Miniprotein binders against Uncharacterized lipoprotein syc1174_c. Designs and how they scored, part 14

Target 1, 342 residues: Uncharacterized lipoprotein syc1174_c, of Synechococcus sp. (p08452)
Amino acid sequence: CAVGGYAGDALPLARAIASVSDRLITHPNVMNGASLYWPLPNVAYVEGYALDRFAAGDWQLQPVHCNRIGLLLDAAIEPELRIRHQQVAEAAQATLGLSVTAAVITDAPLGVTLRQADSGSTWGTIDRPDSLLRAADQLLKAGCEAIAVIARFPDDPGAIALQDYRQGQGVDPLAGAEAVISHLIVREFQVPCAHAPALQPLPLDASISPRSAAEELGHTFLPCVLAGLSRAPRYRSATESIAESIRPESVDVVIAPETAIGGPGILHWAARGIPILAVAENRSTLDLRPVDLGVPVQHLQTHLEAVGWLAAYKAGLDPAALSPGDRRLSYLNHSVQQATSG
Below, E stands for the ipSAE of ESMFold2; O stands for the ipSAE of OpenDDE; V2 stands for 0.75 times the mean of E and O plus 0.25 times the DockQ between their complexes.

## First folded at step 7 (miniprotein)

Design w4 (from L3b with I48L L69M)
Fold by ESMFold2-Fast, scan of step 7:
Structure w4 (fold): chain B 342 residues (1-342), chain A 81 residues (1-81)
Amino acid sequence: as target 1 above (342 residues)
Amino acid sequence: SPEELKKLAEEIAKKLAEELGVKVEVFVEVDGNRVYILIYVDGKLYFLTVEADDPEKLAEEIKKLIEEMLKKLKEELEKSE
């Protein structure tokens, strides 16, 4: 089992990794693209809080054939925009065969606001988190097994961070706030959850990045969220006995960007003693702080090298054997220079 | 560790409660390379998400964001009075 889904994972990369893995675990919000047209049957979408609980050994993942999805709609969404999201969910049922079995409108506007600091960090507010959780509880009591949240986000097409993202620079400024919303539900109810923002259409930008255009055209908003949630494994306590599960002990390798290697989340995987593939995204590793995780860390320049590493590993090879240069034996009981003969 | 995150949350909650004079609940949680700080004040949630690329810079960024948020929280509480 391979774990990825950190910043930098895209559908073509996920497909390549999935083709050389028995199972790939990814975050729902990092696999943007045409997943509606190219299904990945061995890929499991796991929300960030749940992935941390899984890595820590507190939760296990229960594979599912499909989930009954509940649609949670923020009361702050205008009636016309709410109808459009309802139509998207119904279209997903009709054309993709997904099970979206109930919908609830929150009993109060959620009151989402978002601000960005100079550092790129985000902060904001949710006025009515109680209304969010109450609506989620209603869906679960109605038999839903996963929750798709649509919250009304502020429209700000002139924001610098948003414009940078539209031009293919930096990260989606909404991603942090979106993660908080799903995090609250997963933490409270221990069920798969993902968020899609409700926004007014942005004006045409002829120079927009193709990746940003894919999101604005709807590929990675609600339809992709619903498709991902339909196959998302359920979260169970590690103490429970269930017929089939994915446990953290079955994880063979973690793939993460170099920027994540110094982060707290990776430490759970390091503590398990599994190899970590740190991908530089074409940046110099010499510019990064030194990190000693006590386990093998393979520093790679490209995602293609990560795919090659996995292919070698799956074939029973030491991936280092495919790199230039010969290795010689080191004796554990002989530290003196050996005589060279010949 | 979970104990360290809980201790940090308690320290933040104590500081904010003392400065604002109201009950504050704080949770500090991790997701990959991000840290989430969730602050509940009178039923309203204030949240921070911080990229944790450098543990040393993380502490400084959290402190700076909390100071900024504290100023705005105090302004909002004074307005509602």
Scores: ipSAE 0.623, ipTM 0.851, lowest interface PAE 0.9, mean pLDDT 77

Design w7 (from L3b with Y46W)
Fold by ESMFold2-Fast, scan of step 7:
Structure w7 (fold): chain B 342 residues (1-342), chain A 81 residues (1-81)
Amino acid sequence: as target 1 above (342 residues)
Amino acid sequence: SPEELKKLAEEIAKKLAEELGVKVEVFVEVDGNRVYILIYVDGKLWFITVEADDPEKLAEEIKKLIEELLKKLKEELEKSE
């Protein structure tokens, strides 16, 4: 799956993969738009920290029919903007039948800041993480089963990373900070959590990327987060006996960007001995250090090839059989035949 | 491994506590190919998120970012005083 942000830039890919999979497990930020605009009943939306716990064998996923969602609102949000988010949650209840059962305003502004380093890495601050966690705890004590966080993010349309993303270049610079917010809650409380940033409307840009326009027009914001959370599986200890759980042992294949293959997250899957499909989204495969994961790695050029590989694999085919050209038989014990095969 | 991440967190916490003269809590965690470094200083959270293709580049980038973070933490602590 793509590593996309709030624009739901992986929606066509996720739909294609879901159509050739018994189950697809993916990050909420990849699938927020799909939750609202194109329901995928075999897709499990799992926050990143929870995905890592699942890969490590610590957690299992319990499918749900519907979660009671708590709405967590940053005290830093201006009153009028806060009322807008309240109205969006109420509209989602009325028109989508979601259960947004409680709301809490943090007892202090969260104080979110975000900067991108020259290397492309993200750094920032949250002044009051304690206030975030207290608000989450209040929602859970009120019976909420998933949490939607709305934090006030800084307005900076002049930031290079944000402008690049707005024009369809690079990655969402907000994704790192948003992941941190969800991660804090999931780590502490083991409940589904997703974040939608509270931002002032940006100036009109006639040349904006269609993907960024979808996010700025609100189509992939809070309503998609709420829809995704309503179906998000619950996180349970792998030691518990649960009738309809999804266990890490049931994962057959991992699809990852080629850039992720050297990363720490892939090591949990490699340790389970499952095949990894490494997809080169960028034409540049320069200086990829070969990493011995102890499992087969299939290097593919496109997501379309990954979809085809999965379809063949699920059908019991050798995906290589679908490639052009004749494949020759190799004899292990006949050196003359091997020599003549060229 | 969880043990390696814990060791890295302890090393970062020790370095920052010694340089800043304050209590520091550090967590290093993984989310896909992304590494999170969460640093609590005086109740405030400072975070770093790193994505890298290569474990050696990842280690180098973390070291550089911790040095930059230490500089910014010193500046903020001076302003608070």
Scores: ipSAE 0.605, ipTM 0.858, lowest interface PAE 1.0, mean pLDDT 77

## First folded at step 8 (miniprotein)

Design K1 (from L3b with Y36F T49V K64E K72E; at its last look DockQ between E and O 0.79; V2 from the best seeds 0.00; counts 0 for: pTM E .670 < .8)
Fold by OpenDDE base, look of step 8:
Structure K1 (fold): chain B 342 residues (1-342), chain A 81 residues (1-81)
Amino acid sequence: as target 1 above (342 residues)
Amino acid sequence: SPEELKKLAEEIAKKLAEELGVKVEVFVEVDGNRVFILIYVDGKLYFIVVEADDPEKLAEEIKELIEELLKELKEELEKSE
């Protein structure tokens, strides 16, 4: 039983799902906790573009023992901050036994800028995407199998949006640009990639949300990225003959936020007839238009219900047998004659 | 549909860029619950990332964000002259 996950930053959820699944395929955002990471042996760390290509049936996932990770550093990173990222990579080799085999500094500053719309959508610029791709190519030619990118982000991408996020409100203002950076590399080279932003240390805020606090515990976001990439499955074309590959046909269940059900990412899974668990997480569904996906969607209120559903499904149960209520058998060709107690 | 959305975003971006007198390459891609719009102008990347909850809202949001990016691009071009 493989589970696809499109949840946000929910390492506890990933741990719970992984415990009731043979395998969890999940986006990096679910596993990322900056300085806090938890290794899960049955989790496949898959970048979002790669996950879409997998769902489409264009790519297959090749499980690995480990990847040789290349470290890609933005030339815009200050020397002291660069040394901190190098030290994290060296510590990951020495303490975790990860393979970080090469590092490259971009030949030009990447020039990342960020904006956030009122909707929570992110937009911005990368001045030198060509420099990013050249650096990745150098690492791959050196025999790296996965790329960890560290781009220099603005220290104040929007004081209000960052402050709201630090209070556990809104969306991560960096997440959009981080996704673009990893996406560019994955699209071009078909290799596992994840991003960790290079930021100056934020001022201490005693009011920080416990969920956001993990991001402020360390000097860098690199530890969780390296941990994820170290065992990330490699991406191969669906037409290749790969032993022990993961194919979309092996996915039994997809879990997504209810807000994502109307989105394009779920359509590939729906087209395959895979069960979808839509999780509301206390969001009002009142404003959601019903989307007919042509497949059964299970609407659940909490991630706990999703874990319970998965546990029942793995046990060979109809999960709805655990829900209160009388289930009557409906006949396709016979009206249930009410036994008239005469 | 995702294909219709991609096509719409590409058409809007190209039309607006033509009005600005700039050559652009536009890519619209899906990543899970996110739509990525990548606009290349003279080697610089302008990007939009939108989470898809409602296709109609998404289309309007994409249009607004493309207009904002192209406005910034115009301001940059005017400063370089």
Scores: ipSAE 0.556, ipTM 0.830, lowest interface PAE 0.5, mean pLDDT 80
Fold by ESMFold2, look of step 8:
Structure K1 (fold): chain B 342 residues (1-342), chain A 81 residues (1-81)
Amino acid sequence: as target 1 above (342 residues)
Amino acid sequence: SPEELKKLAEEIAKKLAEELGVKVEVFVEVDGNRVFILIYVDGKLYFIVVEADDPEKLAEEIKELIEELLKELKEELEKSE
C-alpha cells in the first residue's frame, strides 16, 4: 500500500501523513527544512520528471537501502562556498551515515540566470547544459547512484519575491529553476537527482518566518538534499522485472493542493481512478475554478482532514463514514421504489 | 495532452526559427504540476517554467514569456553578427 502525491507541504505535515501511511512518495523540495529533523524512513523522494513518468506507467520505482551519492559542483562556485559545501557533505556522511562517494566540478561554469515575470512565472538561461550533463556522466561512471547538484545561482537579497518569501509570503523564487536542473539530469540519465543552490549567506532579519529561518540557519541546503537522495528509490523501466517494486497501480491515494488539480501532473492519477484529495489550505475558495477530471475529487479544507481521511482508509473504513450525515441506500429499480409509500 | 504539448513545441520552434533564422530545438515537458518550455539555441538553454493551474492564464503567460525571450535572443544574435 503506497500513498503518492504532488505535494508542496511543510515537514510536519509530511511526518503526519507518513505516520498513517505504509509509504509516502513526495518531491525532495517538500523537505526544505529537513536539516533540522531526522529522516523519515517510509518516505520516498522522487524528482518531478520521474514522478510524471511513474504516473504515466513508463517507470517503476525500486526501493533501496542506501544510494551512493555523487556531488556535482558548478565551476562558477567561489572557492570559499565550495569548501563549505564539501564540509557539509562530509559532515552529513559522518553524522548521518550517508554515502557520498564522489565529487566533480563541471568543466565550465553553468551560467545560470533567472528572471521572474509579473505573473510569478520563472524564466532564465543555462549557458552550458552540456557541461552539466558531462559532469553527471562522470559521476555515474564512477559508480554513483544518485546525484546532488550544487549550482551557483544569482544573489538577489533585495528582490521583492525573495523578501516576500523570507516573510513567509509567496513561493521560493528559485524553486522553478532548481527543478529545471534536476529535470535535465533525470531526463537524460534516469537517476535520482536533487538540487541545492549555492548562494551567499543572506543578511540577518529578525522578522523572517520560522520556516524560512530553518532554511537560512545552514550555509547551504545540501544536508536535506543528501538525506532525501540517500533513500530515494531508483527509477527503472516499467518493463523490467524488479523484486519489491513500487508500481503506479499500488498507489492508493493522491494528495494535492486544489490549485494543482487542473494541472498536467494530476491527470494521469485521475485517469487511474484512485481517490484524489484536494486540499484548500491557505487558499480562498473564491480563486478555485471547477475542473472536470472525470473522477470525483475529495475537496478538503485542511491537511488535518487529509490525515484523518488516510487514518480511516488505513483502518479499513470508508472515510465518508467520518463525515456528518447519513448515507442512504439507492434502489436500482427506482421507479418501483417511488411507487411504494411508507 | 502529450499531443497538445508536442504541437505547442512545434509552433514555438517554427516561430523562433522564422524570426531568428537559426536552428532551434524546443521541448515542452511536464514536471509535476509545472510545464517546462526548453529552448536550445547554439547549445545554450533558455527555459520557461509555468505552473499550470489555469489554462487561460497559462497560455497568456507563455505568450508573454516567449515575447520577452524572443527580444533577448534577437539582441544576442545581432551582437554576434
Scores: ipSAE 0.636, ipTM 0.858, lowest interface PAE 0.7, mean pLDDT 74
ESMFold2 (binder alone), look of step 8: mean pLDDT 74; pTM 0.644

Design K3 (at its last look DockQ between E and O 0.75; V2 from the best seeds 0.73)
Fold by ESMFold2, look of step 8:
Structure K3 (fold): chain B 342 residues (1-342), chain A 84 residues (1-84)
Amino acid sequence: as target 1 above (342 residues)
Amino acid sequence: SPEELKKLAEEIAKKLAEELAKELGVKVEVEVFVEVDGNRVFILIYVDGKLYFIVVEADDPEKLAEEIKEFIEELLKELKEELE
């Protein structure tokens, strides 16, 4: 079966879900540095805007063997950091078999800034989104099929929010700007895109969560971005005739956090009548209640329950059969009464 | 729901952006989207090609409306300083 949406932000979970799926379609943030050593051949990484277009039926996904990746570097990156990223891209070609076929430096500093509003919300700017888009266009004209963006981010983006994230709390303070950058590229050009921030190495913190530590192990975030982009499916208009495409109609189940239920993409999946597994997260920063979509949503406490649901489904079972209650027949002939539950 | 809050955010942001554009005499464009893996609403405002954005957790329509209004008010103050 095909599984779409956000399944989590840890590699062990992605591996577990992939093991009980024919194909897993997931957001790029699921992978981390450890994925370089444990490939997941049935996992397809899809940027968030593209997932929404796919859910809406506007786009289909074309599987690929290997994308030619273009490297888009912010002019604001200092020479030492720029050389480091060049070395990482060259090393990725040599050691992982990836294809990084072109690089461009933006014609102006992108001017990424971040701060927090008094409410705690992330506020930011990108001074030159036009320069970002021009650089992407150059890479595409050179034949690149996926874009890795490396923008110079502030090293101290709201220290309280960053510290909370490093302790496993709240949201990544950089993730907002990263999502904006990839959104702009994917919306404009319809190509796979992911972002790796250019930062000084983060300070040592003995108390960071292990998942945050896995993301911080190197001097750059680029290696996992390149690995994910290498096999990311291409985004095609739904009206194109493409052999071996992944269409929204082929998705068997969607797994999403409960916080995402009722969003634009989830509404499209609900309208298609496929199962939606809503997973509660104990470490969520939100105290949310389920939203009524007008169709059944399977509410689960943990991703482990989602893996069990998928295992039953893949075994050819109705997952409801694993529930403790009895199920009764419903006759279409209204003159026939069902037996009462004993 | 996040979709209902997204639509509310679009309405508020477009209305306030029109007021901003009139007061400053500049072209302003608005885009709103919701993250796929949560309920954060992204409000993007372009002013003369520069992008300003805020990311708001969409769990309360009054809180969302207030945050958008505060964002655009602060943006107006900053842009007035730059024009001078």
Scores: ipSAE 0.738, ipTM 0.914, lowest interface PAE 0.5, mean pLDDT 77
Fold by OpenDDE base, look of step 8:
Structure K3 (fold): chain B 342 residues (1-342), chain A 84 residues (1-84)
Amino acid sequence: as target 1 above (342 residues)
Amino acid sequence: SPEELKKLAEEIAKKLAEELAKELGVKVEVEVFVEVDGNRVFILIYVDGKLYFIVVEADDPEKLAEEIKEFIEELLKELKEELE
């Protein structure tokens, strides 16, 4: 059973799902824990655009033993901070046995900027997306099979959004720009890509959320990115004949947050008749506009319920058999006369 | 739905980008995608090789339209100031 994972940002959840699945296909955000990562041999690390192309049936996923990773460094990174990232990559080779085969510095600063609008939206710029793509092309021509990007992000310790995120509230203000960077490379080159921001160390905050604390344990997010990319499936066109490839037809179940229901990826899965587990994550269902996908969706309240559902399904059970209540057979051609107990 | 929001964002962003291109006399390209969790809509605007983007957490079409409009108006202002 392959499980499509649009499910939440938690490594514990990925571990739970992976334990009750033959394979988990999931987005990088689920696996990224900065300095805290856990090796999961049956997890396929797949970027968001690639997940959509996979769901659409345009791409197939080729499992690999190992990828040759190219390190793409923003020219805007200060020399000392660049050396730290290089040392992490070298340590990953020496200690973890990962294949980081080449590094490139962009020919120009990428020029990443971020700001939050008064409305709560995140705005950003990349001054030199052309420089990003040229650097990726150089790595690929050198025989790299996956790209780890390190862009220099603005140091704004005063940003309310960053403070809120550190308190376990709001959204990661960097996540938008990170997603854009990975998207640009995956869309252009059809290769696994993930991003780790280059930031100066934040001031120590004793009140930091335990969820955000993992991000402050190291100087960089690069270790988890390299670990993920090292075994990320390669992206191939659906028309190619590849042995042992993962195709959409091999997906048994999709787990997604309720907010993803009606999204492009979920619509493709629904069209394929794949069971969808929608998780509300303790949000009031009253605030969610019902989306009719034209197929049955199992609505669940918690990720724990989703894990239980998967465990039952893997065991060959109807998960509804674990729910309280008596199910009686309905006959299509006979009205069950209630035997009047006299 | 996230797909409907994506389509709406594409329509709005394309129209506004055409207006931007006309005012600045430059080529503008637009791309829209939705995050895998459906929570955020991404609007990418390429102007003279530079990428501008907005990430909108919108479940409401009216909010989405307003956010995109505000973004384009501010972008137009900034680009005019850079050309002066």
Scores: ipSAE 0.702, ipTM 0.902, lowest interface PAE 0.4, mean pLDDT 83
ESMFold2 (binder alone), look of step 8: mean pLDDT 75; pTM 0.678
ESMFold2, look of step 10: ipSAE 0.735; ipTM 0.909
ESMFold2 (binder alone), look of step 10: mean pLDDT 75; pTM 0.678
OpenDDE base, look of step 10: ipSAE 0.698; ipTM 0.901

Design K4 (at its last look DockQ between E and O 0.69; V2 from the best seeds 0.00; counts 0 for: pae E 2.3 > 1.5, pTM E .634 < .8, end hemmed in, 8% free)
Fold by ESMFold2, look of step 8:
Structure K4 (fold): chain B 342 residues (1-342), chain A 88 residues (1-88)
Amino acid sequence: as target 1 above (342 residues)
Amino acid sequence: SPEELKKLAEEIAKKLAEELAKELGVKVEVEVFVEVDGNRVFILIYVYVDGKRKLYFIVVEADDPEKLAEEIKELIEELLKELKEELE
C-alpha cells in the first residue's frame, strides 16, 4: 500500500497526507521550512528530475537509514555567509544527529543570474554549470551519498516579485534556479540532491506572510535541506536487483495540482491506470475545464478532499462511497446472437 | 499543457540555434527539458557550443496559454541573442 504523489508547497499538507499513507514520495521544497523541522518517517524526499525518472520507470528508490551528506558551496559566497552556512551544518550535526562528512567550494563562481519579464515571469542563467558538476564529483569520490548545494543567489530578484512573495501573493522568484541546480546534479550523478540558496538576510517586515517568515528565521535555508537529505532514498536503475526497493508499480495514487495534469510525469502514471487526484485549490484564473489524458482523473476542489480520499482508500473503502449520489450496478449479462447463424 | 510547451520550446530553440550556427560558423546544439511545479512551468535549455555548455532557464506561470506561448518565444529569442553576443 505504498502511496506516492506530488504534494503541494506546504508542510502541513505533507504531514496530513503522510498520516493517511504508508509512504509519501514528495519533492524536497514541499518539506522545507528553514528551521521548522518536523520528522516524517514515512516520507521519501525525492528531487524533481528523479521523480520524473521514477514515474517513467527508469529508476527505482532504495530506502536508507542515513546518508553521508556533502556540502557544495558556491565560490561566489562571501566569507561571512560561508561561515554562517558552515555553522548551521555543524549545528545540525550536533542537535539533529545528521552526518555531514565533507565540504567543497566550487572552483569558479557559479554565476546564477535572475531577471524578471514585464509579465512577472522570471528567467536566468547558470554561467558555470561544469564548475558545479566538478565540485559534486569531488564530494562523491570522497564517499558522500547525498549533496546539499549552497549557491549564491542575487539578493534582489525583482523587488515587486519579492515583496509579493513575502506577502503571500506570488511565486518564489528563486525557486526556478533552485530546481535547476538540483536537476543538474541528479541528472549527472543519480544521487539525492537539494539546494539551500545563500542570500543576505532580508530586512525586517512586520507584515510578512507567516509562510515566508518561516523561510527567513534561520539566516539560511540549510537545516531542513540537511534533514530531508539524511533519509532521502537513493536512486537506482530500474534494472538493478535491489532488496526492498520502492518501485513505480507499488504506487497506489498520485496527487497533483490541476495545472500539472498533462505533464510527462502524470502521463506515465495515467498509463499505469493509477488513480490521479487533481486538486484545483491553487487554480489560476484560467478555464477550469479538465484536461483530457485519455484516462479518468479525479478532480477535487481542495486538498482536504484529497486527504479524505486517501483516508477512505487506506481504510479499504471505495472513496466514491463518500461522494453524494447513487451508484448503479452494470449487468454483464448480455444476449449474444451470432449474426452468421441468423 | 506542458508537453505542448516542450514541443514549442524545442522547435523555437532548435530553429534559432541552427540560424546562429550558420551565422557564426560554429556548432550549436540545444537540449530542452520542461518541468511543472504547481502553476509554474520550468523550461531548461542546455546550449552546447563546441563542447562547452551553458544553462538557461525560464520560469513562467501557466495562467494564460496563449500569452505563455508568446512569452516563451520572446524569452528564448532574448536568451539566444545574449549567447550570440557572448560568442562574438
Scores: ipSAE 0.358, ipTM 0.722, lowest interface PAE 2.3, mean pLDDT 73
Fold by OpenDDE base, look of step 8:
Structure K4 (fold): chain B 342 residues (1-342), chain A 88 residues (1-88)
Amino acid sequence: as target 1 above (342 residues)
Amino acid sequence: SPEELKKLAEEIAKKLAEELAKELGVKVEVEVFVEVDGNRVFILIYVYVDGKRKLYFIVVEADDPEKLAEEIKELIEELLKELKEELE
């Protein structure tokens, strides 16, 4: 039984779900705890675009023993900061036994820019996406099987948005650019890709949210990215005959935030008749009107309820058996004669 | 729906790109992708000008689909305005 997870930045949640599942398929964001990562043997680390292609039935996931990881460095990264990322990669080889086989610096600065709208929305640009693709192509031609990208991001993408995020509020101002970078590579080359931003160290803030604190403990997010990519399933066309591949038909349950229920990936799962668990815990104000998916959606309040639901399901139980209430058998052809107590 | 948002974003971006192309006398092509991750709507706009590609992205937290549509429109207009300024 495979569980698809689209639910939020919670390594603890991934650990809980993985413990009650044969396999968890999840987005990088769920696993990325920066310097605080936890290896889970039954978790498939799958990029967002690849998850959508998987849900659509266009791609299948090939489990691997390990991937040869290529390190893609933005030319905009300062020499000292580049050396730090190189040292992390070398340490990951030496200490974790990961295969980081090649590194490339882009032929031009990627030119990542970030801005914040008055609404709190973030937007930005990547000036040289073709430089990114050329660097990825070089790594793949050198025999790399997964790509770790490090782009130089602005150190002050907007003091307010960054500060709010550091307080466990608002949107990650970097997430859009990170998603663009990974999606560009995955779409073009059909290979596992994840991004770690290159930033100067932020000043120490004692008020940082415990949830965001893991992101500031290290000089880079690269360790968790390398750990995830090292065992990330490879992406193959659905038409290929691959032994022991993960196919959409092997997915038993999808877990997503309530706000993601309208997403293309969720719509593909709904079209397949897969049970969807919608979790409301992070009510961001995205009152996405309940999208009628044409399939039953189980609305849950907490991730604990989702874990409980999965545990019951795995045990072969109807999860509603764990809820209070009497279940009476309904006859299709017989009205339950209320015994009129005469 | 994300599909409706995608369609809307594509329509807006294409229209604005056509206007920009007419104004500047250059070929502008756009490719729009919409991704929804939890509470976040990601709009990816690939802009092609004279064979060069630039990426624009928008990350929106959308409480209201109508507000979201308006915000997406405003942000795409802002992005294309910046592109115009870069091409002038």
Scores: ipSAE 0.482, ipTM 0.806, lowest interface PAE 0.6, mean pLDDT 80
ESMFold2 (binder alone), look of step 8: mean pLDDT 72; pTM 0.638

